# Miniprotein binders against b1l550, part 61

Target 1, 279 residues: b1l550
Amino acid sequence: MRLPEELLERARDIHSEAPSHRIKLDRVGSFGLKVPVEFKGFLLLAEADVWVSLPEGRRGVDLSRQVEAIYELSNPPKDPFSLCREAAISLLEKLNYADSSGVSIRFDAPLQDGESLKYYGVEISSIASDEIINKIRVEILGMTACPCTAELIRAYKSSEIAATHTQRSLGILEVSTKAEHPDPDKLASIIERAMSSPLRTYTKRPDEGGLVIRSLSNARLAEDVVREMIHLFLEEFGHLPEDTHILAAVRSMESVHMHDIYAERSFSLDEIRKEISSH
Key: E = the ipSAE of ESMFold2; O = the ipSAE of OpenDDE; V2 = 0.75 times the mean of E and O plus 0.25 times the DockQ between their complexes.

## First folded at step 7 (miniprotein)

Design qh12 (at its last look DockQ between E and O 0.98; V2 from the best seeds 0.00; counts 0 for: pae E 1.7 > 1.5)
Fold by ESMFold2, look of step 7:
Structure qh12 (fold): chain B 279 residues (1-279), chain A 82 residues (1-82)
Amino acid sequence: as target 1 above (279 residues)
Amino acid sequence: DPVREAWKYFLEAIKLILEALKLLRKGDVEEAAEEYEEALEKLEEALEIAKEAGNEELIKRIKMLIELVEKLIEKLEKKLKG
């Protein structure tokens, strides 16, 4: 049902009024929008959030213009990085009272796994004001093998048994930079290489055995995985601006515990380089 | 790295676009138009470098942003005429 347009003459424009309390808001947005994206030859369904700042003197945001900013750019589908940046720019253009805007786009990204595909989580953001800040978060599962238990078993009665507990661990890299978004596949690769072994979509028995043997030969604490992720990140992305901020983290679903173990480190590039060079 | 150089010009263009939008919020229409034009110049430089490097994905992204800036200029001109 469409209401009569004549009502516009009689109704207050609530959004353009001044609020009772003149307080600026940092993020006023529309969240959970579904948008199509093209990523490395795949057409994927993504979820997007869009927002703008709201000045103290304006009561509300024009929500239709806010949603229009991303939806009119999403057809035909395009890469999520261009969509993210361009929608953030369009938000500032369409909502001219805002001094900042933001767009986040989340999707599961395909990754080659032998002759099959596996998937990892990606969330990209662009936040525009006087400049644009690009953020990307990548999450991927891998396998970790505990070195402490492995050493204890080796030492017990001079055992020939090579054993320890293994578990799935979720690796996380989050990067915030004034430069271009890092390639999510490269971030996923860094996380997987930091683990004891990658996880596979499926294996046959000889391949499964080989995977387990490799993980035991590459046993790592969650702390070691985080440190290795940082080392590998610096090798690949050390060229980014000094004020680039990174979070590296692992959540390990320890197979012998009722609870998870978590390790993380956040840093800027200039901070970590100074720390490393002091040793 | 040529690809990183092209990204540098691309990001400079985005900064100019954002400056233009800030100028428009202040009502400085003529200066905003100049900033949009400077952004196009930066994007053409980025495009030239990306083409020489043979980076097809970056070429596409630069062309998309050029199209956005051209649309922004067109919209600004139509608004002034009405």
Scores: ipSAE 0.654, ipTM 0.899, lowest interface PAE 1.7, mean pLDDT 89
Fold by OpenDDE base, look of step 7:
Structure qh12 (fold): chain B 279 residues (1-279), chain A 82 residues (1-82)
Amino acid sequence: as target 1 above (279 residues)
Amino acid sequence: DPVREAWKYFLEAIKLILEALKLLRKGDVEEAAEEYEEALEKLEEALEIAKEAGNEELIKRIKMLIELVEKLIEKLEKKLKG
């Protein structure tokens, strides 16, 4: 039922009123929207968050305009990077009282695994104000083998290849930059290469055996994985601006413990370069 | 790297667009229009470089942003005439 236009003219615009408390808000928006995106030839349904800043003199945000902004740009479906940037810009245009905007898009990204598919989690964001900040977070599971247990077993049985416990580990890379979004497939690859071995969706017996042997031969602590991720990241993405911020982390779902092991490092490219050069 | 150069122009264009929007918030419509035009010029340069590099994905992304800026300009023009 559409309300008569005459009633709308008499109604106070609540959103434009002065608030009881004149306080600026950093983020006001709609979270958990579903938007189609095109990624690597796949049409995916992604979850999206959209927001803008709210000045101290305005009671509320026109939320309908926010939703309109992202959906107008989502038809036809496009890559999530362009969608984030364009929607962030469109939000500022449509909501002229806002001095900043942001868009975040989350989905499981398909990754080719032989004749099958595996996946990694990705969150792509753009935040616009005087400048645009592009953010990407990639999460992918790998396998780690414990070097400590391997050493204990080696000492006990004098075996060349020592058995050890293995577990799934979640690797995380989060990058915030004023440059282009880093390639999420490359980020996922860095994480996988930093692990003892990748996970496989489908394995034949010889392949599975090889995967396990590889992991045992490349036993790594969670700390080792994080350091390796940082090293590989610098090799691939060292060309990014110096103010680019990175979070590298691993959560190891330990198979012999009830708890997880977690390791992380947060840094800017400038900071980490200075650290490495000092050694 | 031609691709990196194209991205440089692309990102500069985005900064110009954001500046235009800032100007519009201040009521500086004429100056905002100039910034949009400059943004388009930067995007055209980026597009040419991307074409020379044969980067189809970047070409597509640049074209999408060009389309957006053109729409923003059209909206601005309508506001000025109305």
Scores: ipSAE 0.549, ipTM 0.856, lowest interface PAE 1.0, mean pLDDT 91
ESMFold2 (binder alone), look of step 7: mean pLDDT 83; pTM 0.777

Design qh13 (at its last look DockQ between E and O 0.96; V2 from the best seeds 0.00; counts 0 for: pae E 1.7 > 1.5)
Fold by OpenDDE base, look of step 7:
Structure qh13 (fold): chain B 279 residues (1-279), chain A 82 residues (1-82)
Amino acid sequence: as target 1 above (279 residues)
Amino acid sequence: DPVREAYKYFLEAIKLILEALKLLRKGDVEEAAEEYEEALEKLEEALEIAKEAGNEELIKRIKLAIEFVEKLIEKLEKKLKG
């Protein structure tokens, strides 16, 4: 049932009223929207969050306009980078009282694995104000082998390849920059290369054996993985602005413990370059 | 790197669009229109560089951005005539 428009003329515009407390809000929006995106030839259903700032003199945000902004741009489906950036700008255009906006889009990205597919998690964001900040977070699983247990077993029983426990580890790279969004496939590749070995969707017997041998031959601590991720990131993306911020992290689901091992480093490109140059 | 050069122009265009929106918030409609037009020029330059580089994905993204700015201009023009 649609209410008669005549009744709307008598109703107070609650959103435009002065609030009881004159306080600016940083983010007001709709979270958990579903939007189609095109990514690497796939049509995917992504989760999206949209928000704007609210000035101190306005009680509420026109949430319907926020939803319209992203859906108008999502038909036809486009790449998530364009959608994110354009939607952030569109929010500022449609809601002229806002001095800042933001959009976040989350989905599982397909990644080719031989004749099959694996995946990584990705969150693409843009925050717009006087400038635009582009953010991307990539999460992908790999395998780690413990070097400490390997050394213990080697000491106990001489073998060319020491047995050790292996586990799944989640690698995380988060990048915030005023430049373009970094390529998520490249970020995923960096994480996989930093692990003892990648995971595979399926393996033939020779391939499985080879994967395990590779892992054992490249045993790494969680700390080693994070340091390697940072090293590889600097090689690939060292051209980004100096104020670019990075989070590199790993969560190792240790197979011999009930708990996980976690390691991280947060840094700007300027900070890490100074640190490396000092050694 | 031609691809990096194209992205440079693309990012400059985005800054101009954001400036235009800031001007609109202040009521400076004519100046905002000029910034939109300049943004289009930057995107066109980016497009030509991307074409020369043969980067199909970047070409597609820039074309989408051009379409987006054109729609913003059309919206602004409608507001000025109304």
Scores: ipSAE 0.729, ipTM 0.917, lowest interface PAE 0.7, mean pLDDT 92
Fold by ESMFold2, look of step 7:
Structure qh13 (fold): chain B 279 residues (1-279), chain A 82 residues (1-82)
Amino acid sequence: as target 1 above (279 residues)
Amino acid sequence: DPVREAYKYFLEAIKLILEALKLLRKGDVEEAAEEYEEALEKLEEALEIAKEAGNEELIKRIKLAIEFVEKLIEKLEKKLKG
């Protein structure tokens, strides 16, 4: 049943009224929207959140216009970066009472893994106001090998025994910048290179042995994985604006413990350069 | 780096679009239209650099941005005529 459209002219417009309590809201949004994106030749299902600020004098957000801003731009599918940015701008255009808008888009990004694919997590966002701030978070699993246990075993049985415990570790890089979103594949590469070894979708036994040997050759504390992420990030993305903010972190699912180990560092490019130059 | 050079013009265009939206909020419709047109000029410059670099992904993104701004201009032109 479709209601007669002329009723819209007679019905009270609840959203445009003043609220009983005149309080500005920072984010009023529609979350969990499903949108298609095209990423590096793949058509992926992504999840999006959209929001705007709401001034003190407006009771509600025009919800249909809010979701329209991203749905109109999602067909035909396009790259998630264009979708994110354009939707954030469209929100400000369509909802002209807002002084800021935001869009986030989450998807699993494919990576080649021999003849198969593996996936890592990506979340991007764009916050638009008098400028646009782009954020990207990448999460990818790798392997870490404990250097402490490796050294103890070496000392016990002679230097010819190379053994230690290995485990899955989740590496995280999050970047907030006024420049373009960093390429998520480059961020994932930085994380994997900082680890002791990458993880594979599957291996045959000779390849499995090679991964373990590589991990032993690159045994690293969780703390040093984070430090290596920062080093590699600066090599690749040191050109970004000085006020670019980064979070580098690792959560190691330690195979010999009942608990995880976590290490992180947040910094701006300006901050970290001053810190490094002081040594 | 030609990719960074193209992004320079691309980001400038985005800033012009956001300025246009701020002008529209104040009722400065004609000035906003000029900002949109200037944004198109910056996107055209970015497109030429991206084409010379052979960066197909960036070319596609810039073309999408051009289409997006053209739609904003169309919508604004309807407001000016009304």
Scores: ipSAE 0.624, ipTM 0.892, lowest interface PAE 1.7, mean pLDDT 89
ESMFold2 (binder alone), look of step 7: mean pLDDT 82; pTM 0.770

Design qh2 (at its last look DockQ between E and O 0.94; V2 from the best seeds 0.82)
Fold by ESMFold2, look of step 10:
Structure qh2 (fold): chain B 279 residues (1-279), chain A 82 residues (1-82)
Amino acid sequence: as target 1 above (279 residues)
Amino acid sequence: DPVREAWKYFMEAIKLILEALKLLRKGDVEEAAEEYEEALEKLEEALEIAKEAGNEELIKRIKLLIEMVERLIEKLEKKLKG
């Protein structure tokens, strides 16, 4: 059913009125939108959030214009980074009372794994005002092997190859920068390389054995993984602006315990380089 | 690294686009149009570098932003004539 358009001239425009309480709002948005994106040759269904600031003198956001900003740009599908940035710009253009806008896009990114695919989590954000701040969060599972138990088992059998409990560990890198979004595949690679070994979609028995042996030969604490992630990040992305902010974290789902271990470090590039150079 | 240089021009173009939007909110239409044109110049530089580097993904992203800026300019010009 479509209502008569002449009603628009008779009805109050509630959104453009002054509010009863003149308080600025930082984020007024539409969350959980479904949009198509193209990523690495794949057409994926992503979830998006869009928002703008709302000045103290305006009662509400023009909600139809807000969602229009991203839906108009989503067909035909394009890469999620362009969609994110362009939607953030479009929000400021369409909602001229806002002094800032934001867009977040979340999807599972495919990654080649032999003849099959595996996936890792990606959340991309762009926040626009006088400048644009680009944020990306990557989460990928890997395998860790406990070095403490490995040493005990080595001592028992006097072997150079240690056995220990192994478990899935979730690695997290989150980057906020005034430069372009870092490549999510490179962030995922950094996380996997910091682990004892990567996880595979499937393996045949000889390959499975090799994966386990690699993890045992490369045993690491969750703390070690976080430190290695930071080291590898600096090698790959040390060129980003000095005020770039990073969070590196690991949640290890310890196979012999009922609980998880968690380690994290947040830092700016300037901060961490000074810390390292003092050693 | 030429890819990083192309991204530098790309991000500079985005800053110019945002400055243009700010100018439009203040009613400075002529200055906003100049900022959009400068953004296109930065994107042209980025595109040239990306093409020489053979980076097809970046080329596509730059072209998309060029298209957006061209639509913003067209919209602004229609507003000035009306």
Scores: ipSAE 0.748, ipTM 0.926, lowest interface PAE 1.1, mean pLDDT 89
Fold by OpenDDE base, look of step 10:
Structure qh2 (fold): chain B 279 residues (1-279), chain A 82 residues (1-82)
Amino acid sequence: as target 1 above (279 residues)
Amino acid sequence: DPVREAWKYFMEAIKLILEALKLLRKGDVEEAAEEYEEALEKLEEALEIAKEAGNEELIKRIKLLIEMVERLIEKLEKKLKG
């Protein structure tokens, strides 16, 4: 049932009214939208958040225009990077009272694993004001083998490959830059290479055995994984602007403990380069 | 790296677009139009570099943004004539 248009014309524009308290808001928007995106040949349904700033003199944001902005750009579906950037720009254009905008798009990215698929989690964001900041967060599961237990078992029973407990570990790389979004597949690869071994969607017996052996031969602490992620990141993405910010983290779901082990390092490229050069 | 150079121009274009939007918020319509035109020039440069590099994905991304800026310019022109 549509309200009569005449009634709408008589209604106060609540959003344009002065608020009771003149306070600027940093982010006002719609969270948990679903938008189609094209990613590496796949059509995916992604979750999206859109927001803008609200000046102190305006009571509310026109949320319908925000939703319109992203959906207009989502048809036809496009890559999530373009969608994110363009939606951020469109928000500022459509909502002329806003001095900043932001878009975040989240989905599971397909990753080829032999004849099957595995996946990693990705969140792509763009925040626009006087400048644009592009953010990408990649999360992928791997396997870690404990070097401490391996050493204990080696000491107890002489073997070339010491048995140890293994666990799933979640690796995280988050990059914020004024440059283009880093390639999420490359980020995922860095995380996997930093682990004792990658996970597989399916394993044949020889493959499973090999995977475990690889893990055992490459036993790593959670701390080792984070340091390796940072090292590999610098090799691949050292060309990014010096003010680029990185979070490298791992959450290890320890198999011998009831709790997880977590390690992280937050840094700028400038900061970490100075740290490494001092050594 | 040609691809990196193309991205540099691309990101510069975005900065110009954002500046144009800022100018529009201030009511500086003529200056905003100039910034949009400059953004298009940067994108055209990016496009040429990307074509030379044979990067199809980047070409698509640049074209999408060009189309967007063109729409923004058209919208602005309509406002100026009205």
Scores: ipSAE 0.817, ipTM 0.945, lowest interface PAE 0.6, mean pLDDT 93
ESMFold2, look of step 7: ipSAE 0.740; ipTM 0.920
ESMFold2 (binder alone), look of step 7: mean pLDDT 83; pTM 0.784
OpenDDE base, look of step 7: ipSAE 0.815; ipTM 0.945
ESMFold2 (binder alone), look of step 10: mean pLDDT 83; pTM 0.787

Design qh3 (at its last look DockQ between E and O 0.91; V2 from the best seeds 0.70)
Fold by OpenDDE base, look of step 7:
Structure qh3 (fold): chain B 279 residues (1-279), chain A 82 residues (1-82)
Amino acid sequence: as target 1 above (279 residues)
Amino acid sequence: DPVREAWKYFLEAIKLILEALKLLRKGDVEEAAEEYEEALEKLEEALEIAKEAGNEELIKRIKLLIEMVEKLIEKLEKKLKG
């Protein structure tokens, strides 16, 4: 039922009123929207968050305009990077009282695994104000083998190849930059290469055996994985601006413990370069 | 690296667009229009470089942003005439 236009003219615009407390808000928006995106030839349904800043003199945000902004740009579906940037810009245009905006898009990204598919989690964001900050978070599972247990077993049985416990580990790379979004496939690859071995969706027996042997031969602590991720990241993405911020982390779902092991490092490219050069 | 250069122009264009929006918030419509036009010039340069590099994905992304900026200019022009 559409309300008569005459009633709308009499209604007070609540959103434009002065608030009881004149306080600026950093983020006001709609979270958990579903938007189609095109990624690597796949049409995916992604979850999206959209927000803008709210000045101290305005009671509320026009939320309908926010939703309109992202959906207008989602038809036809496009890559999530462009969608984030364009939607952030559109939000500022449509909501002229806002001095900042942001968009975040989350989905499971398909990754080719032989003749099958595996996946990694990705969150792509753009935050616009006087400048644009592009953020990407990639999460992918790998396998780690424990070097400590391997040494204990080696010492006990005098075996060349020591058995050890293995577990799934979640690797995380989060990058915030004023440059272009880093390639999420490359980030996922860095994480996988930093692990003892990748996970496979489909394995034949010889392949599975090889995967396990590889993991045992490349036993790594969670700490080792994080350091390797950072090293590989610098090799691939060292060209990014010096103020680019990175979070590298691993959560190891330990198979012999009830708890997980977690390791992380947060840094800017400038900071980490200075650290490495000092050694 | 031509691809990196194209991205440089692309990101500069985005900064110009954001500046235009800032100007519009201040009521500086004419100056905002100039910034949009400059943004288009930067995007066109980025597009040319990307074409020379044969980077199809970047070409597509630049074209999308060009279309967006053109629409923003059209909206602005309508506001000025109305």
Scores: ipSAE 0.543, ipTM 0.851, lowest interface PAE 1.0, mean pLDDT 91
Fold by ESMFold2, look of step 7:
Structure qh3 (fold): chain B 279 residues (1-279), chain A 82 residues (1-82)
Amino acid sequence: as target 1 above (279 residues)
Amino acid sequence: DPVREAWKYFLEAIKLILEALKLLRKGDVEEAAEEYEEALEKLEEALEIAKEAGNEELIKRIKLLIEMVEKLIEKLEKKLKG
C-alpha cells in the first residue's frame, strides 16, 4: 500500500522539531546498506553505512534522504572510493542541517593468486566537514612460522630437522589521512610481505613445499611482523601528510595453542619519524 | 610526482565544494556558486595532469567528481532563477 503524497502537506514534520533535550549527536545514520561497486573490473556487492551529525536544535534526521544520497550514486556501479567520498558530500548537501557526514563501504577485494583469485577484506570511509578525512582498513591472511619452536627442534638431540609450527595469521593495516585513500592492493602486499609467507588458494606439492621452506627461513614473532609492516608502510607511504594515523596489527591463530596471539602499534607519521630518529 | 600533484588539486576541489556547502547553509548562494566554479577549475587542472600521466583510474575518479560539481552548479542556478 502506498499512501497519498498529499499527506506530506497535512502532517507535522517531526524530524525538524526541536528535541526535549538539546544535545548534539555525532552520528545518526543508516547502517548495513547493500550497494554494488566496481573494483578493478569486478562487480562486487558491498555493505555501506551512512551518517550525519545532528545539531542540538533538530529532533531527527531524514533517514530516507540518507539512503537516497548513496543509492542515487551507486547506479550505475562505480569505484568504491568515488562512491564513498561523493556520498559523504551528497549527505551534507541533502541534509543541510548537518555539519559533518560519514560513509563507510566494506567489500572483499579480489587479488591475483597465480592462475586464480584470492580475497582480502577492505573497509573504506570518508568523513566530511570542513575537510575530508579518508580512512582505509585492510585485512589479509598470511602464514607465520614460530621461531621459538624452530629453535627448540634444532636443539633437540643436535637434530638436523628444520621444522616449526605454522599458522594462519590475520594482518591488519588501518590508515586515516587527509590525502587520498592508499591503494588497498599495496596495503595487502605490505601485510603479506611482512609475514613468513603468503597463503595461496591452492598449491601443488612442489609449490607447497617451497612455501613451507620460505616460511621456515622467515620465521617471525608476531611483534616482528608488526614492525616489518610499519617499515614497509613507511617505504611506500611515507609521503602522506604528517598527521596521517596508522594502526598495524597481527592476530595469529596459533596452531599449537588454544588462544590467539595479538600485537599492534598505532602511530602518526610525525610520531614514528621522531621515534626512529631518536635511535 | 604528477599523480600526487593531480591528487593535490583533486583534494583542493573537495575543500572548495565543502566550503560552498557551508556558504549555502548561511544563505550565501552567489558566493557558493563561485566556490563551485573554482572547484571545477581545480578538477580540470587535476584532469589535465592525470591524462598526461596516463593514470586511467584517477582520470575516471576526477570525471565523476566533475559530474557531481556540474550537477551541484545546475541545482544552484535553478535556485537563483526561481
Scores: ipSAE 0.718, ipTM 0.920, lowest interface PAE 1.2, mean pLDDT 88
ESMFold2 (binder alone), look of step 7: mean pLDDT 83; pTM 0.776

Design qh4 (at its last look DockQ between E and O 0.96; V2 from the best seeds 0.82)
Fold by ESMFold2, look of step 10:
Structure qh4 (fold): chain B 279 residues (1-279), chain A 82 residues (1-82)
Amino acid sequence: as target 1 above (279 residues)
Amino acid sequence: DPVREAWKYFMEAIKLILEALKLLRKGDVEEAAEEYEEALEKLEEALEIAKEAGNEELIKRIKLLIELVEKLIEKLEKKLKG
């Protein structure tokens, strides 16, 4: 049931009042929105968060305008990167009392796997103020093979083919930059290439054997995977602004242990270049 | 690299859009309009480069941002006339 619009003339505009305590807020938002996005020919249902800053003199945010900003742009569906950036801009336009806005969009990205598909996790963000900061996080599972056990087996009973335990490892790349969002498929590829072997949706027995042999010939510590991810990232994305920030990490679900192993490195592009050139 | 050059113009356009929004918050409507027009110029340069490179995904993304800027300009022009 719709209330008469004439009541708007009589009711207080609560949101535009000054608050009892004049304290600015950094993020006031609508979280967990469902939005359609188009990604490489797939129509996906993504989850989005939107927010703005709130100045000390304003009691509340126009929440309907926040939601409107992203939903107006999501019909018809478009690529999530354009949606993310454009929604962040639209938030600042529609909520002109805010000096910053942010949008996050999360989805599972399809990835070709032979004649089948697999998926990896993507979260993109755009934070707008005097400038825009674009952030992307990619997570994908791969296989790692332990080099310590492989060396022990090789030394104790020499073999033409190394043997060791293998396990799933979750690789993570997170990038924050003033440039465009890096292509998530390229980030996922970097992570997979840094692993001992990629994971497959399914394999026939000869293919499964080949996958295991590949992993054994590429035995790597979690530390090695992180270093390789950084190396490959610099080759592909070294052109990004010097103040671009990266997190590279691996969480390995070690098959012979009751616990996981974790390795990570955070850096800016200028920081890592100085480090490498000094060695 | 033409694709990277197109992205440079694209990101410059976004910075100009954000400057225009800052000017509007201060009430500088005519200056904001000038920043929007400059942003559109940068986007047209990005679009030309992306078309020469044959990058269909980038072309689509540039066109989407152009549409947004054109709507922002239309809203601003209505405000100036009224």
Scores: ipSAE 0.791, ipTM 0.937, lowest interface PAE 1.0, mean pLDDT 90
Fold by OpenDDE base, look of step 10:
Structure qh4 (fold): chain B 279 residues (1-279), chain A 82 residues (1-82)
Amino acid sequence: as target 1 above (279 residues)
Amino acid sequence: DPVREAWKYFMEAIKLILEALKLLRKGDVEEAAEEYEEALEKLEEALEIAKEAGNEELIKRIKLLIELVEKLIEKLEKKLKG
């Protein structure tokens, strides 16, 4: 049932009215949209959030224009980085009362694992105002082996390779920069290399044994993993602007405890360089 | 690194686009148009560098942004004529 156009013309534009309370809002938008993206040769259905700021003198945001902005740019499907940036810009153009906009796109990124695929979680964002801030968050599961238990078992049984408990650990790298988005595959690689071993989708028995042995040989605390991630990040992405902000974190789903172990460090490139140089 | 240089021009172009949009919000249409043109120039420079570097992905990304800016300019021109 379409309402008669005549009735629509008589209807007050509620969104353009002055609000009862003149307060600026930072983010108003549509969350949980589904948009197609092209990523590394895959066509993926991603989840997207789009928002703009709302000035104090305007009651509401034209949400239909927000949705239109991202879908116009998503057909044909394009890379999520371009989509985020362009949608953020388009939002500001279409919603001229907004002084800031943002787009976030989330999906599971495919990662080649021999003849199979594994994946990591990725969230790509762009926030636009006077400047653009590009943000990327990568989450990937790996395996950690506990060095403490290994040492206890070594003390109890003289073995070259001490048995220890292993667990899944979620590694997180979040980067916010005024430069281009860092390569998510490289970020995922950094996380995997920082752990005791990567996870594999498909393991043959010999490969599985080797993976476990490798993990035991690289036993690491959650704290060790975070520090290693930071170290590897600096080696790969040290060229980013000094005001680039990084969050490195690990959530270890401990196999011997009911709770998880969590470790993190938040820093700018400038701050961490100063810290390391002081030692 | 040519790729890094191309990205520098690319990001500068984005800043110019954002400035143009800010100017438009203020009603400074002529100045906004100038910023869009400058943004296009930066993107063209980025494109040439990316082509020389043989970076196909970056070339695609630059072209997409060029298309967007051209559309924005077209919209602006329509507003000025109407």
Scores: ipSAE 0.765, ipTM 0.933, lowest interface PAE 0.6, mean pLDDT 92
ESMFold2, look of step 7: ipSAE 0.770; ipTM 0.930
ESMFold2 (binder alone), look of step 7: mean pLDDT 83; pTM 0.779
OpenDDE base, look of step 7: ipSAE 0.753; ipTM 0.930
ESMFold2 (binder alone), look of step 10: mean pLDDT 83; pTM 0.782

